VHH binders against Type II restriction enzyme BgcI specificity subunit S.BcgI (bcgIB). Designs and how they scored, part 9

Target 1, 341 residues: Type II restriction enzyme BgcI specificity subunit S.BcgI (bcgIB), of Heyndrickxia coagulans (Weizmannia coagulans) (q07606)
Amino acid sequence: MNNLIKYSTFLISDLFDVVIGKTIDGNKAQRNENGTPYITRKATRNGFEFMIDGEKEKLYSGKLPVITIGNETSKPFVQEFHFFTGTKVNICIPKLDLNRNHLLYITTMIENATKMFSYSYTINSTRLKSLKILLPIKGEEPDWDYMNTYISKILSNMEKNFDVQQNDGVSDLRSLKDLSWSQFKMDEIFSINSGVRLTKADMKPGNIPFIGATDSNNGITEFTSSTNASFDGNVLGVNYNGSVVENFYHPYKAVFSDDVKRLKLKNYPNNKHVLLFMKVVILQQKVKYAYGYKFNATRMKEQIILLPTKADGTPDYEFMEQYMMRMENKVVGRTTEKEAD
Key: E = the ipSAE of ESMFold2; O = the ipSAE of OpenDDE; V2 = 0.75 times the mean of E and O plus 0.25 times the DockQ between their complexes.

## First folded at step 1 (VHH)

Design e42 (framework vhh_etentamig_d1; at its last look DockQ between E and O 0.01; V2 from the best seeds 0.00; counts 0 for: pae E 16.1 > 2, placed apart)
Fold by ESMFold2, look of step 2:
Structure e42 (fold): chain B 341 residues (1-341), chain A 128 residues (1-128)
Amino acid sequence: as target 1 above (341 residues)
Amino acid sequence: EVQLLESGGGLVQPGGSLRLSCAASGFTFSDYAMSWVRQAPGKGPEWVSGISGSGDYTYYADSVKGRFTISRDNSKNTLYLQMNSLRAEDTAVYYCAKDTSGEYLWDYLSGTEYFDYRGQGTLVTVSS
C-alpha cells in the first residue's frame, strides 16, 4: 500500500545561510595527517583532499552539520566536522536545528535540481541561494520527520543487508598477480595513534565497544560507557601486544586499549574496503611475530608492507578499494545462494 | 567449472573426532590456498582454518587451535580437516573454500574469511 506524500518547492536561501569559505590555496596548504580536513570543490570523496594545518581564522568552526558545494562542480556533501576550505566552496548552514539525515535528504534534492538543466547547471553563490528544491511537506512546511525517517530506513536497510548485497560499484577486475607491487613503511601510509589505558576497574558498563589486543569478536573485549582520548572510529585497530599483528576495521566509534594502535590512511579517505585490504597486507607479517618478535612503536612505524602501485609508484588505493568490493560481492553472493537452497 | 565436494560430517558426542574431506576439480588445485569455513544455524559464516597452495603454511582461528588440523594432498586434489576434541559450539555446516587470489592465503572481509566455494557443505553435529 502506497502512502500519499505531498511535495513543495523551497528556496535554498530560506533554509540555509549560504557563505563562501575562507580560502586556503591548495598549493600553499601545509599537510598534517593529524590536522584538520581540507575540503575543496572536487566532486568526489566528500570534497576531501587531505588533512592540513591551517590558520585558525580560516577554519569553519560554526554550526554542524553543514553542506559544502563547490561553485563549478555543483556536488553537495554533508560535513559533520569542522574544516578548512579551498577556493569557491559554498557552506550552506541550516537556519533550523537539522541533523545529518535531514541534510543527506537535501543534498539528494540539490543534485536533482541541478541535474534538470540540459546544460549541466553550474553553481555560484547567487544561483545557489536562488535554487529551488523539492521537499516533502506536512501542511505547508518541510516534513523534517519524514526526511529523517526516510534516510534512517534506507541506512538501516543497507546495514541490515550489508553481507548479502552485491556492491555494484566494481569496475576494476585485475588479478593481484597482474599488478606492480612496491614496499612502503607503515608510517608512510598511516597515521598511527596509540590507544589509552582503561582498566577493568575503571570501566563502567555501557554500549561503547572497548577494543583490546585479541584475535576475535572484531577486537571487542568489553562494552563500556567510559571514554578517553582514544575514542575514535572509522579506523583500523592493530594489535602490538596480545594477538600481535591481528587487526580489525572499526566503522563505529570505540575506545581503544593501550595495546592497540589506531591507523588511518594519510593520503586516501578512510573507507571499509581499502582498510580491509590493508588488514590482509598487515597480516602477511604475522609469521615473523609467531617467533616472539615484538611490535614496539618504532618497529610498527618501520614495518614494511607490500602494496599495489600505479605507474607513478604511488599506492593504488582505487584498486585496493575495487578489489575488496569485488571479493565482498563474491562472498555475499555465494553465502546467499547456499542459504536460499 | 570449479567444483568442491565436502564429506565426512556427521553426529558425534562432545570430545569426539571427525575428519572432513573436500574433493576439488575444475582448477589447478596446488596453485590456490584453501580454507574451511563454517556456518552455525542462525549465524554468519566463520573462517576456521586455511592452508597455502603448497601446504607449507597453515592458519587457524583461535577457537580451533590445537584441536583442528588442516592438510592437503595435491596429488589427489583433496583438502582435509581433522577435528579433535569436538565441542557443542563446533556444530555447523562446514564448507571448503578456494582462495581467488592464488597460492597464498588472503584473509578477506574482517573475519568472514570467505572465498569461492561451490559445494553444499557437510553437516557436523556435536551433541550428547
Scores: ipSAE 0.000, ipTM 0.168, lowest interface PAE 16.1, mean pLDDT 75
Fold by OpenDDE, look of step 2:
Structure e42 (fold): chain B 341 residues (1-341), chain A 128 residues (1-128)
Amino acid sequence: as target 1 above (341 residues)
Amino acid sequence: EVQLLESGGGLVQPGGSLRLSCAASGFTFSDYAMSWVRQAPGKGPEWVSGISGSGDYTYYADSVKGRFTISRDNSKNTLYLQMNSLRAEDTAVYYCAKDTSGEYLWDYLSGTEYFDYRGQGTLVTVSS
């Protein structure tokens, strides 16, 4: 007997204290990988922009978990850590002791309620407070147990069928052909750092990967205990000598030879999927250098690459990430591209 | 030859301000992250602040956050450190330091040495 769940309308202001985050200007933000999450009005990546150092006074350090909603994007995200906020970010603090699953359910209902909102119709704090969402009820109160169970079941099913970590947030189903592509210089996209010379004679045996200018074994040529200024991770290593233009993503910490450049994204958080996308993009240039054209550091910086772009002409990093996630899922056979009905 | 020449140090009262400059030569300045490090008498060197080659990213030690501002002018091959609200504990020789490998500044908090050259330093004394 499919017990018909009854729903009722609730005001956001009845369920949440809504506050505006203390604004940190992203352009002035101090990036620090060991810093604090900077949550913005982004419609993707759970609102996460990058890690920053900020003034303690601007830190949201209150009750967790909470929901953040950008005024312009109207996308709700559950936050489970303390964070800094960019401009026009609302923080919805539960009045009750709600858990992650409750908030996930609520975020879905918020999204349903805000489908009419667009960039032209911004959900400001006032509108957000007055927003009505549908929730399942037990009696006159929200059925928190139902919501929790419901979300738990969904997550459990996903874990069985999908690597939840890999599949969370896959929403972009565009093909490469559906995108606009633009030219970018490598130095516009990447911070480019050199490796450091470390001779075999100077290498002590160890467990740290040494990345050389090879075209195999993910660039690993040796293992060493010797470290130097090139010690780095979560980076794309690109060969400018040896096997020129060959490149590998290194999620782990490694030491890099002086024949390898370390590339990190300037305007987007370094991550596996985007950097793997970039790997393929960079490899497209291999033909150019195959016939005697020397690939040096200067040329690398000036090298033009084609990237998918947003309407504003900026690289579409979100697409890149999503695309590679989809590709990975296909390869692993864990996720079937659900055609967005 | 890489040359780094610091200037702007001097005696200042607590709460005062000072601006340091570093003139760089002998390398492509814009290709390298730069840092300020300081060494107080009887203490080891302390990383103070850093800036990426392009200037897009800045980094600060906790001890100077909110008080110091690092900047650079790549057209002039010059690094700057604006020091405000100076304290007695800021007394040190301040050195300009060149990143070893390029644009991206390594997180000094990771313990990795990320610079290979430094200047002769400029003395900053904060004393009433």
Scores: ipSAE 0.000, ipTM 0.232, lowest interface PAE 15.3, mean pLDDT 84
Fold by ESMFold2-Fast, scan of step 1:
Structure e42 (fold): chain B 341 residues (1-341), chain A 128 residues (1-128)
Amino acid sequence: as target 1 above (341 residues)
Amino acid sequence: EVQLLESGGGLVQPGGSLRLSCAASGFTFSDYAMSWVRQAPGKGPEWVSGISGSGDYTYYADSVKGRFTISRDNSKNTLYLQMNSLRAEDTAVYYCAKDTSGEYLWDYLSGTEYFDYRGQGTLVTVSS
């Protein structure tokens, strides 16, 4: 049946009470196979390290199930048993009586919203409380029945393993504070090409992503078989209108709206990790453009960005690549390891 | 449990010197950048100085540059702040902080300092 599902945005703080777990350091954790789960900031194995003995004052013994999220990894996990926590683990306690399936749906939406944080910055309790997630609605409230049914169907039909992925050869471990930074105009760094208008009326259904000026679903608004001069891939798509300055790396070929600019590196081989570094640098300009200043071709070309630089004054692309590879390695468990049962 | 214990504060005359210490425990000290943050009465917190995990790189707020020296002894898990040529405007509670802001690109570029733990602080009063 062709029932159109409506969606709306909700703050994590509208749905959950967010608290920080009472910390037991790993070095002070007393291992016991018959003990209680010890949950850390790790992005793999449901956050689970091992079973421990610990003081009752340090135990999370409240409402279950809950979601746990580590600050540095931003990977959400559903916990169904009481647990001890390592350093800086956020606990999201539902305000309503939600079951495991509701929380699994929520973790998927949190992961989509926080993928950038896992690669580029922390999600502390303040940022987590202000995080917006997109949920199906019934009236003005989340459609919990839909979420429960959706996850139930997924779980009954799930057969796919995650691919094993990691970036080998990470050797540059310099801190961002150890670097020299200099100003560059974006047109010194990037070739900048506009997307090309393709109206809904001219768009035929198909499998090619259509990239619009949105901050949701990696910029993808439609799938089409129609192409035009914007058909391109291996680019950073930067929003010119709509969700201005929001930007996404597109490794696949896509058709780009005239509201999106396509960026490629001029003086370094165009690669995923450097472009993901640039994503964060460009996104820092969001506040500047929040007051209706368009991020248009002329302004984008002249926009100053700060980049790490080598002694010769050129951008340190090798550091940018190594840094992003290292950040990605911290979260490979999000796609490479399935939960135990 | 991460613990930070500051000491060395007190009352000093303008132009005087003071050395603050912070004893850290509960984490691998040498793996983390450390910072000193101060809060003057009725003011918000102000970042004062930072030091890399190795101790090789140091950073200072313009207000203290040339007067304060940050250092660390990783063998003793201790952070130091040598304060020289003290002024009345240096009067504040000084906090030792485990600094994660240099680890993540967004936090670094936004100037947002994220401190996993702060100690109880040590009061420095500069007055005649």
Scores: ipSAE 0.134, ipTM 0.420, lowest interface PAE 4.5, mean pLDDT 77
ESMFold2 (binder alone), look of step 2: mean pLDDT 80; pTM 0.820

Design e44 (framework vhh_etentamig_d1)
Fold by ESMFold2-Fast, scan of step 1:
Structure e44 (fold): chain B 341 residues (1-341), chain A 123 residues (1-123)
Amino acid sequence: as target 1 above (341 residues)
Amino acid sequence: EVQLLESGGGLVQPGGSLRLSCAASGFTFSSYAMSWVRQAPGKGPEWVSGISGSGGSTYYADSVKGRFTISRDNSKNTLYLQMNSLRAEDTAVYYCARGLEDYEWLPDYFDYRGQGTLVTVSS
């Protein structure tokens, strides 16, 4: 009974019509408490700034609910009421009749694709249309019933009102400037295991992600029912051939190409936040390897990385975890945490 | 409010030069690594160059190394890209990008970018 939920990738443009809201600049917005919601690119309060009066021509009065996402913040929000938009707000209008729970699930997958999994820049309508998200499937279509049930159970069990899950228990507010840093070899920090060669000719179609040495779509190149000794999850997949040094955190189970190394923490409970911290530390090496310098298995093991350290000279994993939880909280949900300077 | 405002783009002939500027506001500029990223029509974003918060370390993509120079003036909260020996393949919208907060040593990871400035290299 230990079956993976079957997933597939979908383009945002396959599921949504993406348009840019007709802009009302904030300095020209006419405030009225009895007016219409004004949605901006802000990362908090569901994008909501205040109520305004505006020209009907600039009002989004189409299909509801929709997803809004600002260019600078890349933070997706579900909107259930008609609204005016500030500068650079994308509106994702579902092609199917989707409810609030469907869209809440999709906002989580968009956040995963833009903030947790990809080496990505500020979103725009062109990038958003090309964005791929992982969704549970039934046959070849998204499993809308699963998504609805999943969100409904979360909402009913928690008693809390939230739009997207946030990390609780952030207590370490130190900045990177407050820390001592030391050099560590990657093989001192990580268990490093190879992927295993599986050719496209030997792959049977299925729903398990196959991770190749690419810099796009979180490394996912195919979906297969074929497995081998590389079948693994809760890992950082690091490319040592192809798109060298590019790396992605995989919370799900996947099959990994022999061009991808699977990394897990040796001396700390393996968790997504520390691995996401390590993602950006490893990306620091991209410039070195962009010059045709080979990042083979031996060089990966001996690669020096710079990490925050405790007084005893060991890596400060607790800080790394807290820092990334704090960063994640800045991009999800209703609350933005203040920097501790 | 984080704001990055690029300027200096335009039309230039192959072999020509342009200097791009990025005016930053709403954050402590010297605490962040900064980068230039470009996107040609119909293509994905390409990282071009990065600079540490102090300006002590600079980094370049192979496609621009020896032709482009990144610099910053922390007293003026401004990032620069001097572009020499321009080629048709340098045609793109160029974006100023902010590295992750307090990661002055990670110039190639971004949480914000500006609206961009168009550089067209054509004869």
Scores: ipSAE 0.000, ipTM 0.119, lowest interface PAE 19.7, mean pLDDT 75

Design e47 (framework vhh_etentamig_d1)
Fold by ESMFold2-Fast, scan of step 1:
Structure e47 (fold): chain B 341 residues (1-341), chain A 123 residues (1-123)
Amino acid sequence: as target 1 above (341 residues)
Amino acid sequence: EVQLLESGGGLVQPGGSLRLSCAASGFTFSDYAMSWVRQAPGKGPEWVSGISGSGDYTYYADSVKGRFTISRDNSKNTLYLQMNSLRAEDTAVYYCATLPDYFSEWLGDFDYRGQGTLVTVSS
């Protein structure tokens, strides 16, 4: 059986009531760390600028969660708390009872629909209302259960693999379309080390995860106190038998099956965000290998992947890191924190 | 609604040539890598070829390398497969499939396939 997901186009105005926030000019914003979030048109940090005091009449105090999107940046963000708005901020209020996960999915589809817009193109409320986005369907209606489950899985994976802390200081805002891409063999990018066989009969109970070639539970199949030469951490574990090409980032120390390869970066500090970028890149090969093309050790080393490239022809690892930090911030939403940076 | 419509299949003699087309709609074609996959009667599917969203990078199965050429026209939302030096073992239904760009994976598994087009290589 094939997993074919059907999609259809929906107008933002079919799904949301779009209003413009009652503006507070930044020059008139009264900062207060114990105040209310101030959301601006900025493309970073979920639109959040700082906490302020403001007139109750200018507060968005309606239905939550909502999506905010700045006219000049076209960046959508999910807001889970009541907030004040700066100049030119649109608020998209769901017509249905949608949760945070539904809106996170929709923000990604809005960004996909707007990513072709140049810096000189602005999305005002009229253009936003007319924007068409692709959503998975069940019958002829959006498949809200699918969207909720999909985002829930992503958020669960992010919580397990790295801290759910806000990444501030993102400075590289380039899109994937702004980059040059080049071909690299996986063995140019990664040190690739085999797992080591450990039978269940030889496993003593304990607290160390044992990683098998499965596509569930981050690869964890057992917990043991037994170790061998595969004992390792801060790696991308890539299946080359079983659930081929499936891969998981392991920030903790674990023992790895002989069906799992442990990957670390050769030419850049081994970084969780870069490894998560690489997870996505490697998963692009699963279509090729799902059709009976075997992913053995020799093919893994020689496998060509496409990576963002600097002018000198080397991978742009700094971009990969910054991009994944942005994606983490975007997927989580990050308006729940009341601390000023 | 994502749609992929293959055409160009038919009966050809061994050593002959055939060009397949795939018309895509319902998504931003240039953002997605595309593949050709074939299935011979009574056998499982086999990946044949892939092309990046930009068209700058192409990939081939060993069985077709040097004989088949994948290409795309992003202005027409169309994927092509030029098949030369055809052999009896190339007989199969050929499917156009999406190979998601690197970050469409975060939105789900874009495993879209068309209805297929039959290629028969026989004398």
Scores: ipSAE 0.000, ipTM 0.239, lowest interface PAE 13.0, mean pLDDT 76

Design e49 (framework vhh_etentamig_d1)
Fold by ESMFold2-Fast, scan of step 1:
Structure e49 (fold): chain B 341 residues (1-341), chain A 123 residues (1-123)
Amino acid sequence: as target 1 above (341 residues)
Amino acid sequence: EVQLLESGGGLVQPGGSLRLSCAASGFTFSSYAMSWVRQAPGKGPEWVSGISGSGGSTYYADSVKGRFTISRDNSKNTLYLQMNSLRAEDTAVYYCAAYDEFGLSYMDEYDYRGQGTLVTVSS
């Protein structure tokens, strides 16, 4: 603790009017792409299920923004649009005029307060009203300016980072479960080349990364000016000794240990996003090669992996690229409830 | 349908501790390796830690090694991240992610991250 910030506990009922949404059963919900958001007790996607038509009497059309919390999940979400609710969704309506940033801060404090609950514990409206959360104070009241400034700074920094790392040209919105998958041997997909032994005695200091069979520092164990036949870049480095199956994408040029295999796509331009998709696919083999198994050239070449496949039976590299671009965009926070629109 | 729910984020002072949880449903939890990934302000996504399906193998980014501990309770379908000696640079949204460790997947397990939990380390 420092003396600059004071904190106090507040009941949810002191800050919010807590009501239960007027339920529309999911089995009776009339789906309409041009309808109104349907919010459930779901723990993901902001509680959003799909767009529906419903009776106006069951619509939450009151003050915005609000917080929604499912009874069984206890996960709070900020809602900025009017919505219908599924079974057992609590709506926390602020008593004061609070913005999105205030509510985002409060959702974090609600999650912190509820982390003591076991998986068999439900947060009904009575328990939610009696929940205490810790907030910064100014005098006897919550310090709303502090909360707003704090979240605004975090979001501004995230937006700045997104501008640096965003992926443009995403047009393929298919889910992994919507795809046909086929088996491929790794040697059908990758050119697989060994690293080349370079001893510490032969290494001169420099700025070129040396990649060893380690699980830390992106595989980098040393920096050298010495090179050999392994000098390469834009590759997936896969450990077959040491930290077996661990793999890292190297966009820069590096020198690779004889304990690391260098993988490049055979039938598609080496693309960061496709190689990152492949990283995840290869990591799924980690348990199989534990306990001293070497992922040697023969085993690696014959290893079966599952990949999304086009109608002609070839890997869907365009999908892999688009999918990983979308995942980067999603992590950066550029998600919407109407992603399919 | 794979569902991941992160919780336990909050405002904490430098040097403090937080415990994050990820509740998993819709898949055989013990067959999936789990990871924590964070997006810090002003930086790209960073992998933080990973754990095998059995819990027998754990992996850490160098920036958190010795301070963070990943664990799981397969009987409760829950992943944990114990964060100690927190620093301002640990401020991020923390995401839980799953991937099939046994090598065959037709599911959305690694397409699916929870919505994250905000961890703020500040005085």
Scores: ipSAE 0.000, ipTM 0.115, lowest interface PAE 18.1, mean pLDDT 75

Design e6 (framework vhh_etentamig_d1)
Fold by ESMFold2-Fast, scan of step 1:
Structure e6 (fold): chain B 341 residues (1-341), chain A 124 residues (1-124)
Amino acid sequence: as target 1 above (341 residues)
Amino acid sequence: EVQLLESGGGLVQPGGSLRLSCAASGFTFSSYAMSWVRQAPGKGPEWVSGISGSGGSTYYADSVKGRFTISRDNSKNTLYLQMNSLRAEDTAVYYCARDSEYQLLYDYYYMDVRGQGTLVTVSS
């Protein structure tokens, strides 16, 4: 029953040498279709602008693959070919022997980390070197095999229908319209525990995600070694202040702010698929709270939700689990949503 | 077996037009949103256009908006991309992709299946 993945934080500067590319201004670039890629700070097309001729001195001709990230867009890309750079492009050169799949995983973690700062966050070499990213660990080092396997399966799905682990236990194909639905108070369904206040002044740097009442980056706002009574995992974190009713499933252990409630199922084994079904059900309340209806701990407990119900009047947790497993299988085309005749 | 097979690529001059097709099989086509993605050699994929399962909603990258039109024929299990006013920068391998309805932790792209691609070269 404990399937928590261990994560740790790593500085970009611990994993990469970060340099600024030797700039060729776009207006001075000599276009040549048989030339070398010209990478700019743009957020699309892998940073690629066009092919150019340029002096070898300005060519990035070092270790491949690398990550490039533009200052103004903060969008990371993996480069597999040598390239010239435009204005304000950072090149992250791995210190370890990392392949394309490792770097693709790291680009997603860089994106997640930069989204924590929200609004007009801009990356530069100083901020990038100091950026902390969350990676799965094996012992105390990054789990490179896990990252490689994870991305390899995603790429195989894009290029080929590669055999991906699927939920084989799907047998309930009922439509949502074929179900009986009943009203339940959230405190009948969930144990609801508050996060615990941890001020920035009391927060020591470390490897544990800190979950705030935000709608970005799975709720993660900081990384800390400080813990308190909120230290928990395999929970649905539901915001009742800030970005109200936004909620995230946290398979890892984290510390939760006092603006976030930690939900676990009372009357059914705490299950990833059932909690993901509940995420969608709770989000249906967002419209209500968006129109100025004040949300607080008392209202969360008394909040009515509609759930699929068995003939005995209890929630149909088995259907919820099967439905979400079926949705996952739909990603690889194994099952379809069918209406009963 | 889920399969996507693209066709209709080729050599075309700047300002010309091409129509790409994608034949889908092995799944309920109308139940999935579909996308076109393009990729230059040695570069990551760039999303070009998307269409809902019913065809009622369409989406475009800013670089192609007003020039490209995505459409689908659910009775034929076929996705289309009408490309007009083609430019040299549109040169790429174009892939038909099935959109994922489930977002995985640490997504790179939410597309779960992609075809073999069809090469579009825009050159004089």
Scores: ipSAE 0.000, ipTM 0.122, lowest interface PAE 16.2, mean pLDDT 75

Design e8 (framework vhh_etentamig_d1)
Fold by ESMFold2-Fast, scan of step 1:
Structure e8 (fold): chain B 341 residues (1-341), chain A 125 residues (1-125)
Amino acid sequence: as target 1 above (341 residues)
Amino acid sequence: EVQLLESGGGLVQPGGSLRLSCAASGFTFSDYAMSWVRQAPGKGPEWVSGISGSGDYTYYADSVKGRFTISRDNSKNTLYLQMNSLRAEDTAVYYCARGEDYDYVWGSYEPFDYRGQGTLVTVSS
């Protein structure tokens, strides 16, 4: 909203019951595409690793939605489905009946609180219970209506290009193992354009997302009415500084930090499903950069990625699109099945 | 119990060649992508090369591309790194690491879960 909002401090333990998930070790996890979500301490993809089979006594089957936070990463994610947990995953169960939008607002405030300590900061259940977050207030209580409205407005801008209905155009059922893969440099696949520096002093409040080099909140760090040459949309924003190789698809228009590169497909219509496939491919490079290989502007252009390839040696963009449509349909199908239960 | 045991390091002259081996045990070797990572004296770890569980897909750091070749023999549970045209800057302890399955789009993005003890490669005249 455009009005001045007052904030107060709340303990996580005042708002949530904090428990540790019953651990299934990743080495013992039985992967099953039709199984149950396996949530780990990872900082990406909502904490989601893959679907597994597991013992029901280890399943989180309680109140939904909840927030999960890995000890090592301190990244909070909203979970809307029952799940199994890997090692050192905290589950924050709301004491009140809070919806997805309330919890998304709270995840932002948790991230802001933990970022003050973010170098090698590890959050366990004891530290999490003692964590203080700033929330908007109405009287002496959190202003839940404000939080819901604020997130709802943000999501309405994001959702215009995210159809939750099943994709009817799926006809390619090939698995990843049925394909030929070839190496491509990122500059062969993408036009790569830099963001443009915009300081806090030059940034006026508004409704345009400002995208920084972070691995949380879809890259959004601020909202502004100020624009510059980086004002762009329908792009994959890839961090080359900060949270290196982390990347987000931005269907809406945003202003991008000079630490974020804006990627669009060169040789295929710029398509959300293909860009989401590319998101996963680029994230697979994270292990490389964790071991000290620097991801600067020159290296992003020269970065090798593996893509499915047609017989003529070109990327199989049609497969990438179809595969991601199938993955989206699988998620939507599970949501529908879950609501019936 | 997962074990990774590297061998094949030693002293070699610039322009020379070495072949590193890594014997893996305690897991189904063919189910896992494998990598080589190195650490030069006084520097942080640097990822060198990776290979998919099947052995069909290989990846290289720009600093070694065209000179090093990663391979595996799943029947022997062994990972290899063939190093050609060695340079002084290749001097490092080389570690075998269990990586991710690169053919799984929705797979884990966590770093290597197991690493061996390393084998020293010294490139000097």
Scores: ipSAE 0.000, ipTM 0.144, lowest interface PAE 17.6, mean pLDDT 75

